# Designs tried in a protein design chat: VH-VL binders against f4iux6r469to655. Part 6

Target 1, 187 residues: f4iux6r469to655
Amino acid sequence: RLLQRLPGCVSRDLIDQLTVEYCYLNSKTNRKKLVKALFNVPRTSLELLAYYSRMVATLASCMKDIPSMLVQMLEDEFNSLVHKKDQMNIETKIRNIRFIGELCKFKIVPAGLVFSCLKACLDEFTHHNIDVACNLLETCGRFLYRSPETTLRMTNMLDILMRLKNVKNLDPRQSTLVENAYYLCKP

## First folded at step 13 (VH-VL)

Design v4
Fold by ESMFold2 at other seeds, look of step 14:
Structure v4 (fold): chain C 187 residues (1-187), chain A 120 residues (1-120), chain B 112 residues (1-112)
Amino acid sequence: as target 1 above (187 residues)
Amino acid sequence: EVQLVQSGAEVKKPGASVKVSCKASGYTFTDYYIHWVRQAPGQGLEWIGWIDPYSGYTKYNEKFKGRATLTADTSTSTAYLELSSLRSEDTAVYYCARDFFEGSEWFDYWGQGTLVTVSS
Amino acid sequence: DIVMTQSPDSLAVSLGERATINCKSSQSVLYSSNNKNYLAWYQQKPGQPPKLLIYWASTRESGVPDRFSGSGSGTDFTLTISSLQAEDVAVYYCQQYYSTPTFGQGTKVEIK
């Protein structure tokens, strides 16, 4: 029904219109269906994540179980995948972490969760965790760096990131990715 | 509604092969791995392997590597387990199961099971 | 592979009483970087596939009654059914997903 329109919401106006229409279908069953549809955003459609995050933020004031369920699912997904080296499809990990980052900018994901994810990637700074850390920073790193309450923690994490880049034998692609993420946060 | 529907029971002789199908519906088939788990009569659960329908990549329990082949057909949303060189100890119920999250390796949705009986 | 060992193999418990099932792993399933225990519990009734009860050692899956709880960390885990109901008669399995998935041998729970 309305959930089939989600992938077509490629603008603020479209997602806002769908969000208003969805408010009139408010039931516990419908809210669970919405969360599942948002979580299953196509991994090839990362441009939708900001719009989905906007919808969640709009609904958060009146439907508190939507943000809580979605954040729990994303955190559980991150934790299930963070040390999996034989999982070859990085697109799922990138979608996961970018969604977490977008929700952080909308104040739905607490900064503490973002720092926990980043710490886990830096603690085992190899393989996909390098790409995941950099994608998280590209999504919400500057937001956290510019926020007074999180500036010090973000600065410390960026210093760790550059130390790891200098110590580890990163290939040119990953080395560039780290540099770009760092300077995007701290120009 | 997420559903995994498996093919019917099979009776095979030692040395033969069996191919079990698992048709998925109610979700995007390429967004989750399909795992295969078996259960011999009166015994516990034994993980066989997974396939990522998106990439076609597979991982096998070493016990089954060389005998088990996992495939997926995205056009029909169907995963397959083929087990070759069957022995009597391969008699079991074979389940397909979907990852809770893609690549997470724990399972929320399971097929109904397919009994494979190997006897001479 | 990580070996999962359950105890007891079978358990008879009076209706309304507590059932306790233990699961031990041959190595830690706690990932220190995120402080999560990669352990799940399943219930399997005769003629049915397993049903997920608990993941992350202690998190109940949606729709699972509150009488089911999980605890433990590292290598030692417990599933507790605080007040056994008739419909809880089943075999219970622990499973680790820290590495290549492995299951415990199962614990059969019966009404005494």
Scores: ipSAE 0.692, ipTM 0.877, lowest interface PAE 1.7, mean pLDDT 92
Fold by ESMFold2, look of step 14:
Parts: C-alpha cells; sequence; structure tokens
Structure v4 (fold): chain C 187 residues (1-187), chain A 120 residues (1-120), chain B 112 residues (1-112)
C-alpha cells in the first residue's frame, strides 16, 4: 500500500504527493500504521526525516492524533536511552534526536521538549550524549536561535555547551563536532 | 500483529545444554532487541540478557555469562537462547520478550514461554 | 544490581475494594536529568506471560484499565487497583530499567 513508498520520497514533491493520497485514508488503524512507519525510518536514510516531518505537519490539521502519537513515541525513546551508556547503537539515538529536531522546525515538537532533551545531554556531557546534543543543535539550533521567543534560552544553552567543551577533555572528533554545532547556530 | 512464538518444552539431564527458539512476526525483526527472562516454578522473574538482531551484539546478566549464548537468524526472524552445563536450578519457564524501544529494557510483547526441566 | 523488594508477598482483597502493592528499590531509579523514574509494573496470570501495565512509574500502557495506577518516586513505588475485579487476580511484579533489569519477587493478589 502507500506506506511502502515512504522510503522513496526524497523530494518535497514526492512526499507532498504521497501525503495527499494518504490524507483520504482516515481510519485509526491506518493512522497508527503510518506513525509506526514514520517512527521506524531507516537509520541509513536520515535525509528522509525532513520529508517525513513535512508529511506530519501537513496531516496535523486533518489527523491530530498522528503528531501526538509520533511525538510521544520519540520522547519516550529519548528518555529510555539517554542514561544507557552500554547501549551500542548510536544510530538509533541520532535518528531519534534529529527527528525531534526536524519536527521542532515544523512546529510539531514544542521548543520546550527540545530544550529538555538538550539539558539532559548537557547535564551528563559524555559518551553518546555529546553526539546527541550536537546533532540536535545541527538540526534545529539555528531555527531556535533566530526565533525571538527562544533566542535567549538557546544562547544560554550554547554558552553552556562551549563551557563544557573547554572543561571536558573531549577527543578531537567530538571537539570538532561541538564547534561545528555551535557555529551552525551562531555563524 | 506482533507475535513471539517459542519452541516446545524440553526435558534435559544435568550437564546437558538446551536451545530455545523464539520466532518473531508482525514487525521488523531487526528494529528491536530480544530479551530472555526466566521464571523458576513458583518464583519470580530473572533477566538473562538481550541480543540486537541488527548488529548481533549481546549483553548478559553476569549470573549467566559463560553459560548462556544468545543468537539471532535474521533470515528466519528467529532468536535463540542456548544454556549449557544445566543444573536442577535451571528448571524454569524461559520467555523471550521484545523491548518497548530498541535498548529500553522494559517489554511490551512476550513469547508464550518454554518449560525447560532439568532432572536426573 | 538494584534489588527490588515488594510488599506484601500476598494480598487478599474483596471485590470492588482497593488493592495496594508496594515496591522498594535498593537505590534510586530516578534519573535527575530528565526527572523520570525507570520503573515498570507487570501483571501475570497463571499459565501466561507477564503483561505490561505501567512504565515510567505512572504511565499506563495502552489498553490497561483506568483502575490501575502507579505512583511514587526514587526508591518507593506503589501500584494501586482502585476497585478490584475478578480478572485482576494475578501476581504483580515491579521492574526497574535504570540499570541491568531486575524484578521484584512478586505480589499475589486474591479475592477475599
Amino acid sequence: as target 1 above (187 residues)
Amino acid sequence: EVQLVQSGAEVKKPGASVKVSCKASGYTFTDYYIHWVRQAPGQGLEWIGWIDPYSGYTKYNEKFKGRATLTADTSTSTAYLELSSLRSEDTAVYYCARDFFEGSEWFDYWGQGTLVTVSS
Amino acid sequence: DIVMTQSPDSLAVSLGERATINCKSSQSVLYSSNNKNYLAWYQQKPGQPPKLLIYWASTRESGVPDRFSGSGSGTDFTLTISSLQAEDVAVYYCQQYYSTPTFGQGTKVEIK
């Protein structure tokens, strides 16, 4: 059915076409299947996250439970993994946080959730949490920095990030990742 | 519909090994860890370990390290628990369970259980 | 390992009355950075696998009746069945997922 076409939607036109076709499939069972398909986007295909987020934003006016279910699943996933240092799969954590960041840019995820995730990573700024924080900032940090209602809070978080970089002995990869994330937000 | 279907009951002698299978259906097998949990008769639940079917990585409860081996066959969507050097205290129902989110370590779907009886 | 201790071991409750099950962890399962308690509750009926009731200490899983509620934080947790029904006769387990998963010893709930 239409869900098998999701991984092929590599443009605005393709995801918009699929979204129009799916909008008329209005059953609770179909909406749950869509949310699960969106949530399980392949870890190797992170370029799809912006297009999936666009689809969710378009459907939000017609199918209000789609954004609600997806955001709840992503938040629970973040919280289940943020403390787990012996989890081996960084790709799942990166998929999770980049999806949260993309949905924030489409105004589906509230900024408060983004700041909560960022704070949790900065509070234990080691291991995967460094990568997760930087990926979140690369995804939506500039958006939040340029938005008047969130500029001050984002600025404070970026200041904390740089202080942590200077205090912690980060390896060269993570140190570069932090600097790249910072300057993407404040070029 | 998510299902975990386990192999049938086993009777083993002390010192033998047993291999229990857990066939998954209704979801993408490689997207979730499979955990193994056992329950001795009239007793509580004991976590054995997990396997990530995508990577093949495993983690074990220290109690079972060296005796338990977790494997997965992605072509058949089947996870396996092998427990060696069996003792009478290993008599239990063995469950496979899918974690709620990959790596979450709480479980929303369970297999029906496999009774393993170790007796002389 | 974090030791989970339930009380009581068994509980007899009249139909329609309130059942209260306690669970205590040997160390906190609250992660201060996200303010989440890494605790779940399961129901197990004879001959069946456990069934997830509650996660994050107080969040009810989909399809679980409203009479089941979880509360508590840190090291002390409670599962409450506000009005016991016949189908609620089971053994109940708490489980932490802050670290290596461990379960409480179980609490058997029976009708008096």
Scores: ipSAE 0.583, ipTM 0.850, lowest interface PAE 2.4, mean pLDDT 91

## First folded at step 15 (VH-VL)

Design y5
Fold by ESMFold2 at other seeds, fold request of step 16:
Structure y5 (fold): chain C 187 residues (1-187), chain A 120 residues (1-120), chain B 112 residues (1-112)
Amino acid sequence: as target 1 above (187 residues)
Amino acid sequence: EVQLVQSGAEVKKPGASVKVSCKASGYTFTDYYIHWVRQAPGQGLEWIGWIDPYSGGTKYNEKFKGRATLTADTSTSTAYLELSSLRSEDTAVYYCARDFFEGSEWFDYWGQGTLVTVSS
Amino acid sequence: DIVMTQSPDSLAVSLGERATINCKSSQSVLYSSNNKNYLAWYQQKPGQPPKLLIYWASTRESGVPDRFSGSGSGTDFTLTISSLQAEDVAVYYCQQYYDTPTFGQGTKVEIK
C-alpha cells in the first residue's frame, strides 16, 4: 500500500524514502498504478506537485514509461479542456498546468509542450485561459527564461502576453495576475 | 477498478417521470463529470447532459432542457437522471458514463445501462 | 450542434478482410491552436455499453488491438479494422467532443 502514503509526502525526505521503497515494486501493473495515483493528486494540494515531480524524475532513469505515461495524460487533459470556456472548476485546469510546469523544471516535460500550452492559452485569451497561462508562467516561466536555449521563445511569449493584456479589458485581478507572472519571469 | 452500476429496468406510463441512478466506485466521485447517454431500441446514441458532482453544475442537450434533471449525491457517490413527461419515444436504454478528464466530454467508463420502457 | 454522419449504415466483411467506416462532421472538429481533432470512435457489441476505441481521431485507447486504426482530419474521418475477427462484429460510432457531444448514427459490421 505504498501509494496511500503519497499525499503524506510533504518533504523531500518523505518523497525520497517512498521512491526508494517503490523501486522494489517494478512491474508494469504497479507502474500504471503509480502514474494514476500521481495524476489524481488532490486539486487542493498543489504543494505536493513538486515532490511528485521529484519522484518521477528519480524514477525516470529506471522506469522510463512512468514519465512518458504521466506526461501523455497531462497533455491530453490540457488539450481536452483548453477551449472549454466556463467549465465549473478552474482548480482542475490549474492543477494540470502547474504539474506540467513542475515537471518541466525537473526536465521531464519538454519545453516544447510548455510553449504549446502557453500558445494555446494566448490564442484564445479567455477568462480561464488567462489564469492557466499565468499559473504556468509562475511555475516554470523564469526557469525557461533563464535557460539559454529557450530564452528567446519565452521572451516572445511574454511580449505577446503583455500586448494581449494591453488590448483586452481585463478586470483588476487578472491584470495584476498577468503583471505578476510577467515580472516573475523577467524581473 | 472503476465501476458505474445503474439501477434496474423501469416500466412507465406516458406522462410519468423516471429517475435512474448511477453509483460510482473505484475513484474519487467529485473528480469527474457524469454524463448521460440514451439509446432507443435499434437506434444510435444520444447525449443528454452532464453533471459536475463537485459543484453541482450541469449542462443539457437542448432537446432535453425542461424535461431532464441531473443531480448527484456525493455522500453516496451516486448520480441521477430524472426525465419527466415521458413519451413512447423516450423508450430507450439509458447509460451513465464518466468523462475521460473532468469536463472533456468523451467517455472511458460506462454503466451497464438501464432500460426504460414507456407504454400504456 | 455538429452533425456526425457515418457511412455505410451497415457493412458485411469476410473474416480476415479489411472493414472501413467513414465519419463526416458538419463542421471542422480540428482545433487550430493545438492541431487536435476532437473525435472518438466507440465499439458497441449487442447487449453491452459502448467501448472507447480511438480518441484524438487516431490514438488507440489502452487495450485496443492494433488492427483498429483511425485516420482523417477536419471533417472527414475513417475507422479501419485491418483484419476482421469474429469478436469485431458490433456497431461502431464516431463522436465529436469539440463542442456539445454528438454521435454518428452508427455503422453495423457483420461477417459475410
Scores: ipSAE 0.711, ipTM 0.876, lowest interface PAE 1.5, mean pLDDT 91
Fold by ESMFold2, look of step 15:
Structure y5 (fold): chain C 187 residues (1-187), chain A 120 residues (1-120), chain B 112 residues (1-112)
Amino acid sequence: as target 1 above (187 residues)
Amino acid sequence: EVQLVQSGAEVKKPGASVKVSCKASGYTFTDYYIHWVRQAPGQGLEWIGWIDPYSGGTKYNEKFKGRATLTADTSTSTAYLELSSLRSEDTAVYYCARDFFEGSEWFDYWGQGTLVTVSS
Amino acid sequence: DIVMTQSPDSLAVSLGERATINCKSSQSVLYSSNNKNYLAWYQQKPGQPPKLLIYWASTRESGVPDRFSGSGSGTDFTLTISSLQAEDVAVYYCQQYYDTPTFGQGTKVEIK
């Protein structure tokens, strides 16, 4: 089946070829199945997120419900998880936020959603939220810093990030992670 | 087609233990927590705890301290609730449920329920 | 634990009329960081498990009829069935997922 090939699309050419083949299966039911398959990307396979985001961007002009459904599911997942501190593994949160960040670079996720996610992590800057914020910045922070329409807002968020690092007693790993994310965006 | 199929009804004496199974199908078992919720006759719903089949991690409602044990067998896609030191007030229907997102703590699919009756 | 209190305990409504169920939480289930109300509604028919109707206080789950709607924020929430059908006879529960899951005591809806 075509959807079983998604985890194997580890190159631009492979995902583009699958995208073309999928265009011939354009029905509402097939679009919903594709969105669910994209959402269920393995938590251990972060390298696939850029390719999945590329497929979504390619299909977006002709199949508007694909990006809208996927973005809504990712936003709902973020909101479900951001407040939860008893989650045992962080990989699900990292998958979620990196997917949001990749889709932002492909102009599928609006920058407003990225800033909302970042703000939520900064508002409760502890536990996994530190790692999630840094992963978001590593994924799309420089992109937003370099984009004229978002440079000021990203600069303000980076200033808040560094103030929080300085006033919170972060362990050395998280302190380094914050510094690396900051300078990756604003070298 | 997501399904959670539970083991059959049980009758137990006070002080005994019961183990209820919940077999999952139609999705990747390790991608979601399994929660347990019970409902005493004529009563509302009471959350017992969750298990993360991926890590084996658990969380329990404090009311069940030391009496409830949640386990999962990934080779059979089956979650288990074991409740020890049974009392008559433990008579209830016990449900397993899948959370909507891993760790979200609201539920889109439920098992059919398992009646556990504790009486002399 | 966050205590969820429903009212009324029982409600009899004529076929085709509106049913209104209230749910109150002992503390806010609105998370200020994302402005989301962590509240769900379930329907439970006799001998069946609960069925998810609504989450985020007002978002209808897939396949749930338009006559079901949720509203409210913070500590006060409402489930409305705009035109009661025979198949809607059930017990309805609210549930918060802001913290450790807790449910309301239930509201039985029956046809008058």
Scores: ipSAE 0.736, ipTM 0.891, lowest interface PAE 1.4, mean pLDDT 92
Fold by ESMFold2, look of step 16:
Structure y5 (fold): chain C 187 residues (1-187), chain A 120 residues (1-120), chain B 112 residues (1-112)
Amino acid sequence: as target 1 above (187 residues)
Amino acid sequence: EVQLVQSGAEVKKPGASVKVSCKASGYTFTDYYIHWVRQAPGQGLEWIGWIDPYSGGTKYNEKFKGRATLTADTSTSTAYLELSSLRSEDTAVYYCARDFFEGSEWFDYWGQGTLVTVSS
Amino acid sequence: DIVMTQSPDSLAVSLGERATINCKSSQSVLYSSNNKNYLAWYQQKPGQPPKLLIYWASTRESGVPDRFSGSGSGTDFTLTISSLQAEDVAVYYCQQYYDTPTFGQGTKVEIK
C-alpha cells in the first residue's frame, strides 16, 4: 500500500517518512515496483519530481538498482521520442526531461547524460525539442553552470543555444522560452 | 502482471466489418499507446496503427486509412480495432500490443491474437 | 515507408552451432543526434505472439539469454544465436521504429 501514498508526498517530510517506511520492504520485487511507480509519476504533477528524486537519492547508497533502473528507463524514453515529430507527447517529454534534470541535481543522473540529451535537442532544434531543451536548462542548467567540473561544457552549450535562437525562425513563445532559460542559467 | 486479453475468433463474409477488443490490465491504461498488428496465415507482421487512450489520438498505416478505426474505452480499459469492407486478403491474426514507452513504437506486451477469417 | 528485408528466409542449424540472421533497411535507422539504431528483434513460436528479444539493435530485453546478440548499424543488422538450443526453433523478425513501424518478412530457424 505504500506506493499509493507516493503521489501525496508533496513535502520533504512526507517523502522522507515514506522513504523510511519503504526501507522495511527491501526485496528485489518491491524495488522494481517502486521504480515503476516513480517512473509513472503523473504528467501533470511536476512538483513531485524533486521529492521523488530526493527519495531515490536517499535509497541510492543501499539500493543501487533503484537509481540505475530508473535512469535507464528515463534515458530510453528520451531516446525513443526525441526525433519523432508526429507523436502527441509534449507532456510526457517535459516530465521525462525534468525528471532527468532533477536527478542530475541529486547526483543520480550523470552530467554526461544531461549534455547528451541537450546536444540531441540542439542538433535538431525544431518542434518539441526546443521546449525540451529549455525545460532541461530551467531544471538543472544553473546547477551545472555553477558546478566547477561542468561550467565550461554548460557555457559552450548555452552559446550554441543562443546561436540557434539567432539563426532559426522561432515563434515568439519559443524565443522567449530560450531567453528565459539562458538567463536563468547565467543571471 | 501486465495482460492484454483479446476477443475470440470471428468468421466474416466479404464486405462486412469486424470489431476486435483488447482488454488491458495490470497497468494504468492511459499511460501507453495500444498498437494493432496483423499476421496473415504463414506470413509476416504488418502494423495497422496506434491509439493513445489518454488523448484519443490515433495514427494509421496509410494502407488501412479509411477502413480501420481505432478506439479506446478508458472506463473498461479496452481498446478496439474495427476493420470495414473486409476482403479475403484481410484473413489474419490481429494482435494488440502495448508500446514500450508512450509513442516509442516497439512492443513489450502482446495480446494472444484474434483470428479473423473472411470467406464466402 | 522503410522496407525491412531479412535473409535467409529459412535457416537450418545444428544444435549448439551458431545461427546468423541478417536484416537490411531501405534507409538508415540510425539517428545521428543520439547515435541510436531504432531496430528491434522478435522471436515468434507457432500459436504465440511475438516476443521482444533485442532493442536499440544490440540491447537484450530482460530475461533474454545471452546467447542472443544483435549487431549492426545504419542499414545492415544481424541477430546471432551463439549456441542454438532446441527451444530457439522459431521465426525471427526485425522491426524498425525510426518511422512508421515496419517488419522484416521473417526468418525461420530450424534444427538441422
Scores: ipSAE 0.731, ipTM 0.887, lowest interface PAE 1.3, mean pLDDT 92
Fold by ESMFold2 at other seeds, fold request of step 16:
Structure y5 (fold): chain C 187 residues (1-187), chain A 120 residues (1-120), chain B 112 residues (1-112)
Amino acid sequence: as target 1 above (187 residues)
Amino acid sequence: EVQLVQSGAEVKKPGASVKVSCKASGYTFTDYYIHWVRQAPGQGLEWIGWIDPYSGGTKYNEKFKGRATLTADTSTSTAYLELSSLRSEDTAVYYCARDFFEGSEWFDYWGQGTLVTVSS
Amino acid sequence: DIVMTQSPDSLAVSLGERATINCKSSQSVLYSSNNKNYLAWYQQKPGQPPKLLIYWASTRESGVPDRFSGSGSGTDFTLTISSLQAEDVAVYYCQQYYDTPTFGQGTKVEIK
């Protein structure tokens, strides 16, 4: 019923309309179902992540458990996969990290979680972790760089990123991806 | 409701092969790996391998490499384990299981199990 | 492969008393970059598949009673049932997911 409309919310007005209608559903079961539907956003529909994050931010005022459950699921997914190098599908990791980044811009994910994810990728800067780090930076890096409370830490992380690029032998695609992410954050 | 429903019990002679099916429902089949775990009578659990239904990729426990084949049919949402060159020590209950997150290698839903008995 | 060793093999406990199951891994299942222990606990009753109880060494799965708790880090882990109930009679397995999945040998819990 209302959850079937989620994939169709491709505008600010559409997600806001659905959010208002959903705000009046107060059962724990309905809130769990919404979180699962948000988490299972199709990996081919990444444009929905900003709209889903907007809905979560709006519902945070009336349904405190929705943001907490969703963030916990995303963090658990990141931690389950960051160590795994034989996982086949990078698209799942990209969906995960972009959702975390969007939620950070809506002040649902704390910056500390973003820095922890980034640090984990930089600690093992190889394979999918390079792409994941760059996607995180493309999603919320400039936001954190421009925020006074996080500018210094973001600058330090960007410096580490460029040192790793210069020390590691990255292929041309990944080297370009790192440079683009760096200069997007710090033009 | 997530369900994994397995094929029925099998009795085989040494040297034969067996193919166990695992039909998934209640979720998007290609979003999770299917793992296979066996349990010999009175023994613990032993991981066999996984298949990624999305890509067709597989990983095997080295003990079973060369004898185990994991496949998936996305049109029927069904995973298969085929085990060849059966020995009496292959007598076990064979479970399929869904990982908690795609590739996480810990399991939230399990099939009911399929008893495979290997005896002369 | 990471070898998981449980103790004891069998445990008899009076109703309402504490049951303690130990699990030791042959190498650390703690990933230093995220400070997470890649360890799960399962309950298996006769004729049933395993049921997930605990993940990340200490996080209870949804619907698991509060009397189940997990603790430990690195190589040494413990599952505790604070007040044993009749329905808790089962075999309990630890499982690591740091690398290729491996399970402990199991601990059978029964009522004295």
Scores: ipSAE 0.701, ipTM 0.877, lowest interface PAE 1.5, mean pLDDT 91

